# Designs tried in a protein design chat: VHH binders against Type II restriction enzyme HgiCI (hgiCIR). Part 2

Target 1, 345 residues: Type II restriction enzyme HgiCI (hgiCIR), of Herpetosiphon aurantiacus (Herpetosiphon giganteus) (p25258)
Amino acid sequence: MNYQRSFEDLEFNAIKWWPQELSATVAEASVLPILISSQDLFISILKLSGTHPEQIFDVINAAQISANLFLKHLVVLADYGGEMIKRLGKEFQEIFPRMDSTLEYYMNYTFKGEQYTYIFKKLPIKGLDNSKLAIDGKAIIEIKPLSDLYRDMIMILLYGSTTEQFNLAGLEKCEIGTILGKNEIIYTYITQKYLYVSRITNGANTNSLGQIAQTYVCDILSKYLPNDYSVTRNGKILLSDLNSQDSTKTSFDILVEFADKKVGIEVSFQVTTNSTIERKAGQARDRQNRMHAHYYWIAYVIDGAGNFERSGAVRAICRYSDCTVAYSESEIAVLAAFIQEKFNA

## First folded at step 17 (VHH; from y03 with S102T S104D S106G G107T T108Y)

Design z04
Fold by ESMFold2, fold request of step 19:
Structure z04 (fold): chain B 345 residues (1-345), chain A 122 residues (1-122)
Amino acid sequence: as target 1 above (345 residues)
Amino acid sequence: QVQLVESGGALVQPGGSLRLSCAASGFTFSSYWMRWYRQAPGKEREWVAAISSSGSSYTYEDSVKGRFTISRDDARNTVYLQMNSLKPEDTAVYYCAAERWTFDSGTYYDYWGQGTQVTVSS
């Protein structure tokens, strides 16, 4: 069996996105994967909502996007973070005028050159924060209907910059309502504001996602490998330098051992493109040569939509690996078969 | 069958007040934006006021701001136009309209009443 796959074979077997059974665990580590996987839907909603100022609510319902997830997209896009949301809640009564006759608060906003008055249906509330809005942690995957609170928050995030109070509580950032239905402008605006912020946030959470990826591979390998094999995360091997008697510790994401036989495994699952796969590709030839000098093997588990955008790096890894598989149970079972074949030879 | 029936039109002195009603039937009233339009003799029909399906947003044409108030009563399936400080220039046939845009079908719905006459003169 030829375990040294082409880029095309590897991509054909790829799942590209995190397995659904890991979605809550992944969301606790970072909300970025669910934001990226729902981004096209979010953009479509904005494009279809340019006729009337509250049309967006009908489109949200028809698109089957959870209200908290939609609101999180707006919060990230506007850079209107949790401290601004708390400040909005605490200062709400000082920011927005109130109708004495009904005790309801309102905002005067502009849509497509026309002025409107919106009557808040739920705000103000005590203790407004990200937790009450279910927009952080694993709460983001909960299905939330378009409640009065979400409607109020969405209206503020869309139109706050068009109010007389725009200079209060960061409301000048709340401008996405001005681009609804303007297709080219929407894409440019989101790329500039949203994806830039998400790239920064993604870098901050990669260690946690890497640990989740490694644990999943280890669990599946342990299921398919004999109990007397050792499966270690972040294992180190002393390897000789080529043409030298010196030895250097070399780290692998996963190390599988039985007797004096070893397979070093690198794991990368990236839904966004970044330079991590380029660094692994640059090291691949040297690491394979050093492993082969000791009659050890090297393997890679490579998946995620972002990694496959770096085709040159993935091709290099495939060339300089003894086994390359994607990130599904059936693919990791192929890796387990490779390991057993080499350890039983 | 969809029906919009306006009522309340009358002859009124300048500076007077009048309340128009539009009773709706045959559709889910709470799903529709409601609007008032008017048409004076020899002139094109013009927009007057609008209120969102939820009742949370409303807007007015500049010449009626501060004098007219749109409201809706979903329990009675009725939209109102309270008209204060009436001027001879407000003389027109007033029409009620309901409209909705649906995303999943791409369908735009608009329904119109037959109108009610408002005359402002000494």
Scores: ipSAE 0.056, ipTM 0.595, lowest interface PAE 7.1, mean pLDDT 83
Fold by OpenDDE, look of step 17:
Structure z04 (fold): chain B 345 residues (1-345), chain A 122 residues (1-122)
Amino acid sequence: as target 1 above (345 residues)
Amino acid sequence: QVQLVESGGALVQPGGSLRLSCAASGFTFSSYWMRWYRQAPGKEREWVAAISSSGSSYTYEDSVKGRFTISRDDARNTVYLQMNSLKPEDTAVYYCAAERWTFDSGTYYDYWGQGTQVTVSS
């Protein structure tokens, strides 16, 4: 088996997106990747929804986007967090007026310069929160149909800034409804806002997703490797510096050990572009040399659409790796075979 | 065949009330935005009221706000215009229109009725 793969060979075997079995776990850790992956669809929906104030619902249905996911986009872009949603639920009767005749709650809003009245169908309800709306954690990946509750919430998030109550419910940023159908500005508006959101969440989310990726690989390796092999996450090896007499402990995402033999494994799965793969690439040559100096081996599990967009970095890794595989069970099995071959030699 | 048939137009005194009906057939009524228009003699046609396909959103022309109420019954494929506190200036032929914009094909559909005469006079 050829364990040293070219960029092209690696990409050919890549899954590029999170495997289905990890989707819930990833969603729980971070909603951001899901939002980013569905951003283009979201933008398209907005572009097609500029004729009538409720056209958005027809487009949502046609696009087959989950209602909760669509709502999550609005919530995130409006910076309308879970606390605000709870508050909205609790104070709903104080925020929005009621019709004297029907006792239904309603809001007056503006669409394309005209004033409309929207009658709420489901709101107010008790216990309004992220969980109820299925926009938290792993719930975001659940397919939710466009219910009356979602319609109510979507209307608030689209047009809240145009209502008289915008100050009462913190709806100042609920303005996406004002740009529906304005194709020339929608893309820029949405991308800028998501950039801001990404900056805020990127640090914490990257680490969490990295851990998820490592754990998955570790578990599969443990399945395919002999039980007497040690498979550990975040292992460290004392390696001599080639340029100095100093020895430093080098960390690996996964460390596989048997007797005096060691394989250090780096894992990177990125759906979006980031600097992590560049860092790994920059360190790859030195790490391989140091490992080889101690008669150890280095391997990489590389996948994700974002990583492959950084072809230079991935190529560098492929060049300075003893074994490079993609992020599937079958590919990780290849890595396991590599390890066994080296350890049994 | 697509049809919109208005009814309920009459002669009434100022301050009176009328209820107009528009019965629709030949198309998926529940998918259309419904509007009432009116055209007075020598004037341009103007929209009076509109209601969304869901019935959840509606809008009125400023001169009829507080006096007119639009509603729809999808089970009967009918849109209504309740007109209260009628004024001489409300005298016009009232038209019902169904409107839909299809985002898939980029096609705009509008269907019109023949109208019903409303006359407000002392």
Scores: ipSAE 0.809, ipTM 0.929, lowest interface PAE 0.4, mean pLDDT 90
Fold by OpenDDE, fold request of step 19:
Structure z04 (fold): chain B 345 residues (1-345), chain A 122 residues (1-122)
Amino acid sequence: as target 1 above (345 residues)
Amino acid sequence: QVQLVESGGALVQPGGSLRLSCAASGFTFSSYWMRWYRQAPGKEREWVAAISSSGSSYTYEDSVKGRFTISRDDARNTVYLQMNSLKPEDTAVYYCAAERWTFDSGTYYDYWGQGTQVTVSS
């Protein structure tokens, strides 16, 4: 078996996105992966929605995107957080006027230089928040139809900044409607905003996603390895320094041990670029040398679209790894085979 | 067969009111934006009011704001124009139109009615 993979071989076997069975768990930890995976569709919808102020609803339906996911994109893009949504809900009757004849709440807004009136169909409601809208946690992966509530919220997020009430409940941030159908502007606008959001959200949830990734690999290894092998997360090995008489405890995402034999495993799965893969790459040569000095082995599980955008880092890891595999059960089984081969030698 | 039929046009005095109706048939009415247009003698046709397919959004030309109200009844495939505080300058033939957008961000008018005459005179 070929345990030392090239970048190309590794990428060929990569899944790039989180497995479906982890979708709920990942969503609970971070909404970023699902946003990234659906970003192009979201952008396309905005591009096709520039003719009429409510055209976006037809496009949403045609695109078959979940209403809550689409709304989440708008919320994130507008930087309209959960607290602001709650405030909007609580203060809704104070913010928007009512029709004298029908007592329905309405919003005057501007689209392409013309003034429109929108009649709310569901708002106001009690308990408006991220949970109610299913735009947070694992609920984000649930399929939601384009209900009147979602329509109302979408209209606010698109056109709130053009209303007379723009200075209330953060509605000045709700300006996405102004770029609908403007193809040359939309991409730049979205990419800039998403880069900003990505830095914030990815940084905050990196540890959680890392743990999810490690646990998945650990579980599969335990399935394929003999029961007498020890498989532990966040294990440490005392390794001697190559340039000094000192020894340091070196941490590994997963440590597999049997008798006096050890395999340290590093796991990295990320759909967006971050510094983790670069750090691992920078340490790869030294770690391998130190492990080899003790007749131990080092392996890597590397996947995620973001990691493969860092080809230099991944190549370095491949070069200074005894075994490199992607993030699938079949690939992790290859890693298990590697471990068994080394331990039985 | 696609058809739009306007009705309700009449002679009224300044300050009077009229309600125009446009009955649609032969197409999926609920999927279309509906617009009212008017054309005065010797003038170009101009849009007066518009209502979204859902009926949730509507807009008016500036000269009729506060006086005219557009509404729709999808169950009856009919769009209405309530005209209050009518002025002599509102005299025109009023037309109903069904509008649809294209996926390339284009707009086109699919169907037009024959029009109904509104005359405001003392």
Scores: ipSAE 0.821, ipTM 0.937, lowest interface PAE 0.4, mean pLDDT 91
Fold by OpenDDE, fold request of step 19:
Structure z04 (fold): chain B 345 residues (1-345), chain A 122 residues (1-122)
Amino acid sequence: as target 1 above (345 residues)
Amino acid sequence: QVQLVESGGALVQPGGSLRLSCAASGFTFSSYWMRWYRQAPGKEREWVAAISSSGSSYTYEDSVKGRFTISRDDARNTVYLQMNSLKPEDTAVYYCAAERWTFDSGTYYDYWGQGTQVTVSS
């Protein structure tokens, strides 16, 4: 079996997106991966929704996107956070008028220069927040139908800025409806705002996602490796410096040990481009050399669409790795085979 | 066969009221926006009111705002136009239309009825 893979070989076996079994866990840690993975679909929906003000609902249904996920996209794009949603809920009756005849709440809005009236079907409701809308945490992966509540919220997020109440509860941010069907504008608008949101959210959750990725690999390795092998996360090995008589403790994402044999494993799963893969690549040569000096081995589990956008870094890792595999159970099993082969030699 | 049949047109005095109905058949009524148009003698056909497929959104031409009300009953496949405070300038043949954009063809469908005559005269 070829354990030293080229970039092309590695990418061929890559899953690029989080496996389904980790979807809930990942979503709990960060909503960004699911937003990124569904972004193209979201954009397509916006592009196709420019003919009439409620066309968006037909397109949503046709696209088979979950209503809560779609709403989350709108919320993020509009920068309409959870606090604003809560405020909207609490102040709803003060913000929007009621029909005298039916006592229904309504919103006057503009679409393509024409004035419309929207009659709310579910709002107002008590306890309106991210949780109620299932747009937080693991709930984001739950399939939600396009209910009246979601329709009401979507309409507000699309057209709130065009209402007379635009200056209330942050509705001035709700302008996405004005760009529906405008392909060039949509692209620019989304690209700019998503980049902004991703920067804010990525910093806090990167470590958590890394831990999730690492734990998954550890669990699978433990399943395929003999019980007498030691599998530890965040292990350290004392390695000699190649240029000095000094030794330094070197950290690995995963350390597998049996007797006097050791395999250090680096794990990287990134759906978005970051500097981590570049750092690992920059250190790869020295790390391999140092490991080899002690007759140890180094392996990499590399995957994620973002990592493969950095071909130079991944190629460097492939070059200075004893075993490189993608992020699937079958691929990790290959890594397990590599380890066993080395330990039994 | 697709059919739209308007009814309710009559001769009324200024300030009077009428309720127009449009009964639809031969297509999925609930999936379509419904619109009322009118055409006065010697004038172009103009839209008067529109209601979304869900019935949640509606719009009116400026001259009829506050006087006309559009509504729909999907169970009866019928769209209505309540016309109050009628004026001589409201005299026209009123048409109902079913409008829809489809994703498969990218075509905007527009089904029309034969119209009903509304005459407002003293």
Scores: ipSAE 0.799, ipTM 0.923, lowest interface PAE 0.4, mean pLDDT 90

Design z04
Fold by ESMFold2, fold request of step 19:
Structure z04 (fold): chain B 345 residues (1-345), chain A 122 residues (1-122)
Amino acid sequence: as target 1 above (345 residues)
Amino acid sequence: QVQLVESGGALVQPGGSLRLSCAASGFTFSSYWMRWYRQAPGKEREWVAAISSSGSSYTYEDSVKGRFTISRDDARNTVYLQMNSLKPEDTAVYYCAAERWTFDSGTYYDYWGQGTQVTVSS
């Protein structure tokens, strides 16, 4: 079996996005991965929705995107966050007029230069917030149909800036409806806005995502390896000369050992591009040489769409590793086979 | 077989009122935007009012705002146009139209009625 993968072989076997079995755990730590993986679909919906002001609902249903996920995209793009959503809910009856005959609230909005009136079907509601909309934490992975509440919120986020009440509750930010169907404007606007959002939120929960990635690998290795092998997170091995500036013990994300045999494993799963993989690549040659000097082996579990944007770093890791696998159960089983082969030889 | 049948057109004095109806059959009425258009002799057809498939959004051409009201009754598969404060320039054949776009089939549908004559004259 070829354990030293080329970049092309590693990428071909990569899942690039978090396994679905981890979706709830990952979403609790950060919603950014699901937003990035669904971004192209979101953009396509906006491009196809420029004919009529409510056409977007038919496109959402046809695309089979969950309503809460679509709404979260609008919330992020408009920078209309949880505090503004709470304010909208608290001030709703002061912001929007009510029809005397039906007691329903409405908003007058503009689409392609024509003024329309939208009748709210569900709003106002008590305690409007992100939780009721299922747009943060693990709730984002729940599949929600286009309810009347979601329709009302989407209409506000699309057209709120075109209403007479635009200066209330942050509605001036709710302008996405003005660019529906305008392909060049949508592409430029959204890629610039999401690049900015990605940078702002990129580092907030990376430690938690790293722990999730390591635990998944450990759990799968424990399934495939003999019970007398030791599988530990953050294991340390003494690799330095006693008189060097290097530490006396070298840390690995995962350490597998049996008797005097050891494999050090580095794990990186990054859906956004960042510099972490560059550090691992810069250390790869030296770490492999030091492990080999003690008759130990080094392996890497590398995946995530962001990591593969750093192709030079990933190529260096593949070059200076004894085994490189992607991040799936079948790929981690290959790593387990490598370990057993080396420990039994 | 798709059919839109307008009714209610009549001769009315200036300042009077009239209610037009458009009965639909042969398609899923609740999935379609409904529109009213009008065409005076020798003039281009112009839109008058529209109401969304859900009934939640509606719009009017500027010259009829405040005087005309569009509504729909999905149980009866019927769209209405209530016309108040009628003026001689409202004289036209009024047409009902149904429109829908579907993403998954890529098909755009529009259906038209035969029209009903409204005449505002003293």
Scores: ipSAE 0.006, ipTM 0.494, lowest interface PAE 9.3, mean pLDDT 83
Fold by ESMFold2, fold request of step 19:
Structure z04 (fold): chain B 345 residues (1-345), chain A 122 residues (1-122)
Amino acid sequence: as target 1 above (345 residues)
Amino acid sequence: QVQLVESGGALVQPGGSLRLSCAASGFTFSSYWMRWYRQAPGKEREWVAAISSSGSSYTYEDSVKGRFTISRDDARNTVYLQMNSLKPEDTAVYYCAAERWTFDSGTYYDYWGQGTQVTVSS
């Protein structure tokens, strides 16, 4: 079997997005993957909602997107975070006017040059926060229908900047309603905002996601490999530098050992592009040479839509590896087959 | 079979009031925006008022703001137009319309009633 895959073969076998069985664990560590994987759907909903100010609700229902996930997109896009949401809830009755006859609160907003009045159906409520809206942590993957609370919140996030109260409670940030149906503006605006979010969160969240990625690979390798093999996370091997007489402990994301045989494995799963894959690519030739000098092998598990945007880096890794696989159970089983072949040969 | 039936049109004195009703059947009323339009003799048909499918948003043409009120009762599948402070310029045939756009098929639905005559004169 040819375990040294080309870039094209590796990409063909890639899943690009986190496996479904990890969705809750990944969402707890970072909301970014679910936001990115649903981004095109979110953009499509905004593009199709430009004819009536509440058309967006029909489109949300037809798209089968969860209401809390849609709201999270708006919260992130507007930079209208949890403190602003709490303030909106606390000050709601001072911000929005109330109908004398019905005692219902309302907002006057503008859509395509026409003024409208929206009557709130659920707001105000006590204790408005991210938890009540199910927009953080594992709660983001729960399927939530388009309730009156979600409708009220979405209307505020879309049109708040067009109200007379725009200077209160951060409502000036709530401008997405002004771009509904404006196809050229929507795509560039939204992708630029999500790039900003990914830069802020990647450092801390990348470390946690890396641990999730390694654990998944270890669990599957342990399932397919004989129990005599040692499979460890963050294993270290003493390797010499080829240009020096010195030796150092070299770490690998996963180390598989049996008797005097070793395979070092590097794991990278990135749904957004970043520089991590470039570092691994720059090290790939030297790491392979040092492993081969000790009669060891090196392999890579590479996946994620963002990594495949770095084609030069991925090609370098494929060239300087003994085995390269994508991030699915069937692909990791190929890695297990490679390891068994080398350890039995 | 889809049906929109307007009622309540009448002859009324200037300054008077009327309440128009539009009873809907044959479709899921709560999924549709409801609108009132009117057409005066020799004039183009014009939009008068609209109310969202949820009942939460509404808007009015400038000349009727403060005088007309649109409302809906989803339990009765009926949309209303309360018209106060009527003027001779409000004389027209008033039409009820239901509109919806579907994401799945890209299909636009619009249904129209037959109209009800409102005449404002001494």
Scores: ipSAE 0.012, ipTM 0.516, lowest interface PAE 8.5, mean pLDDT 83

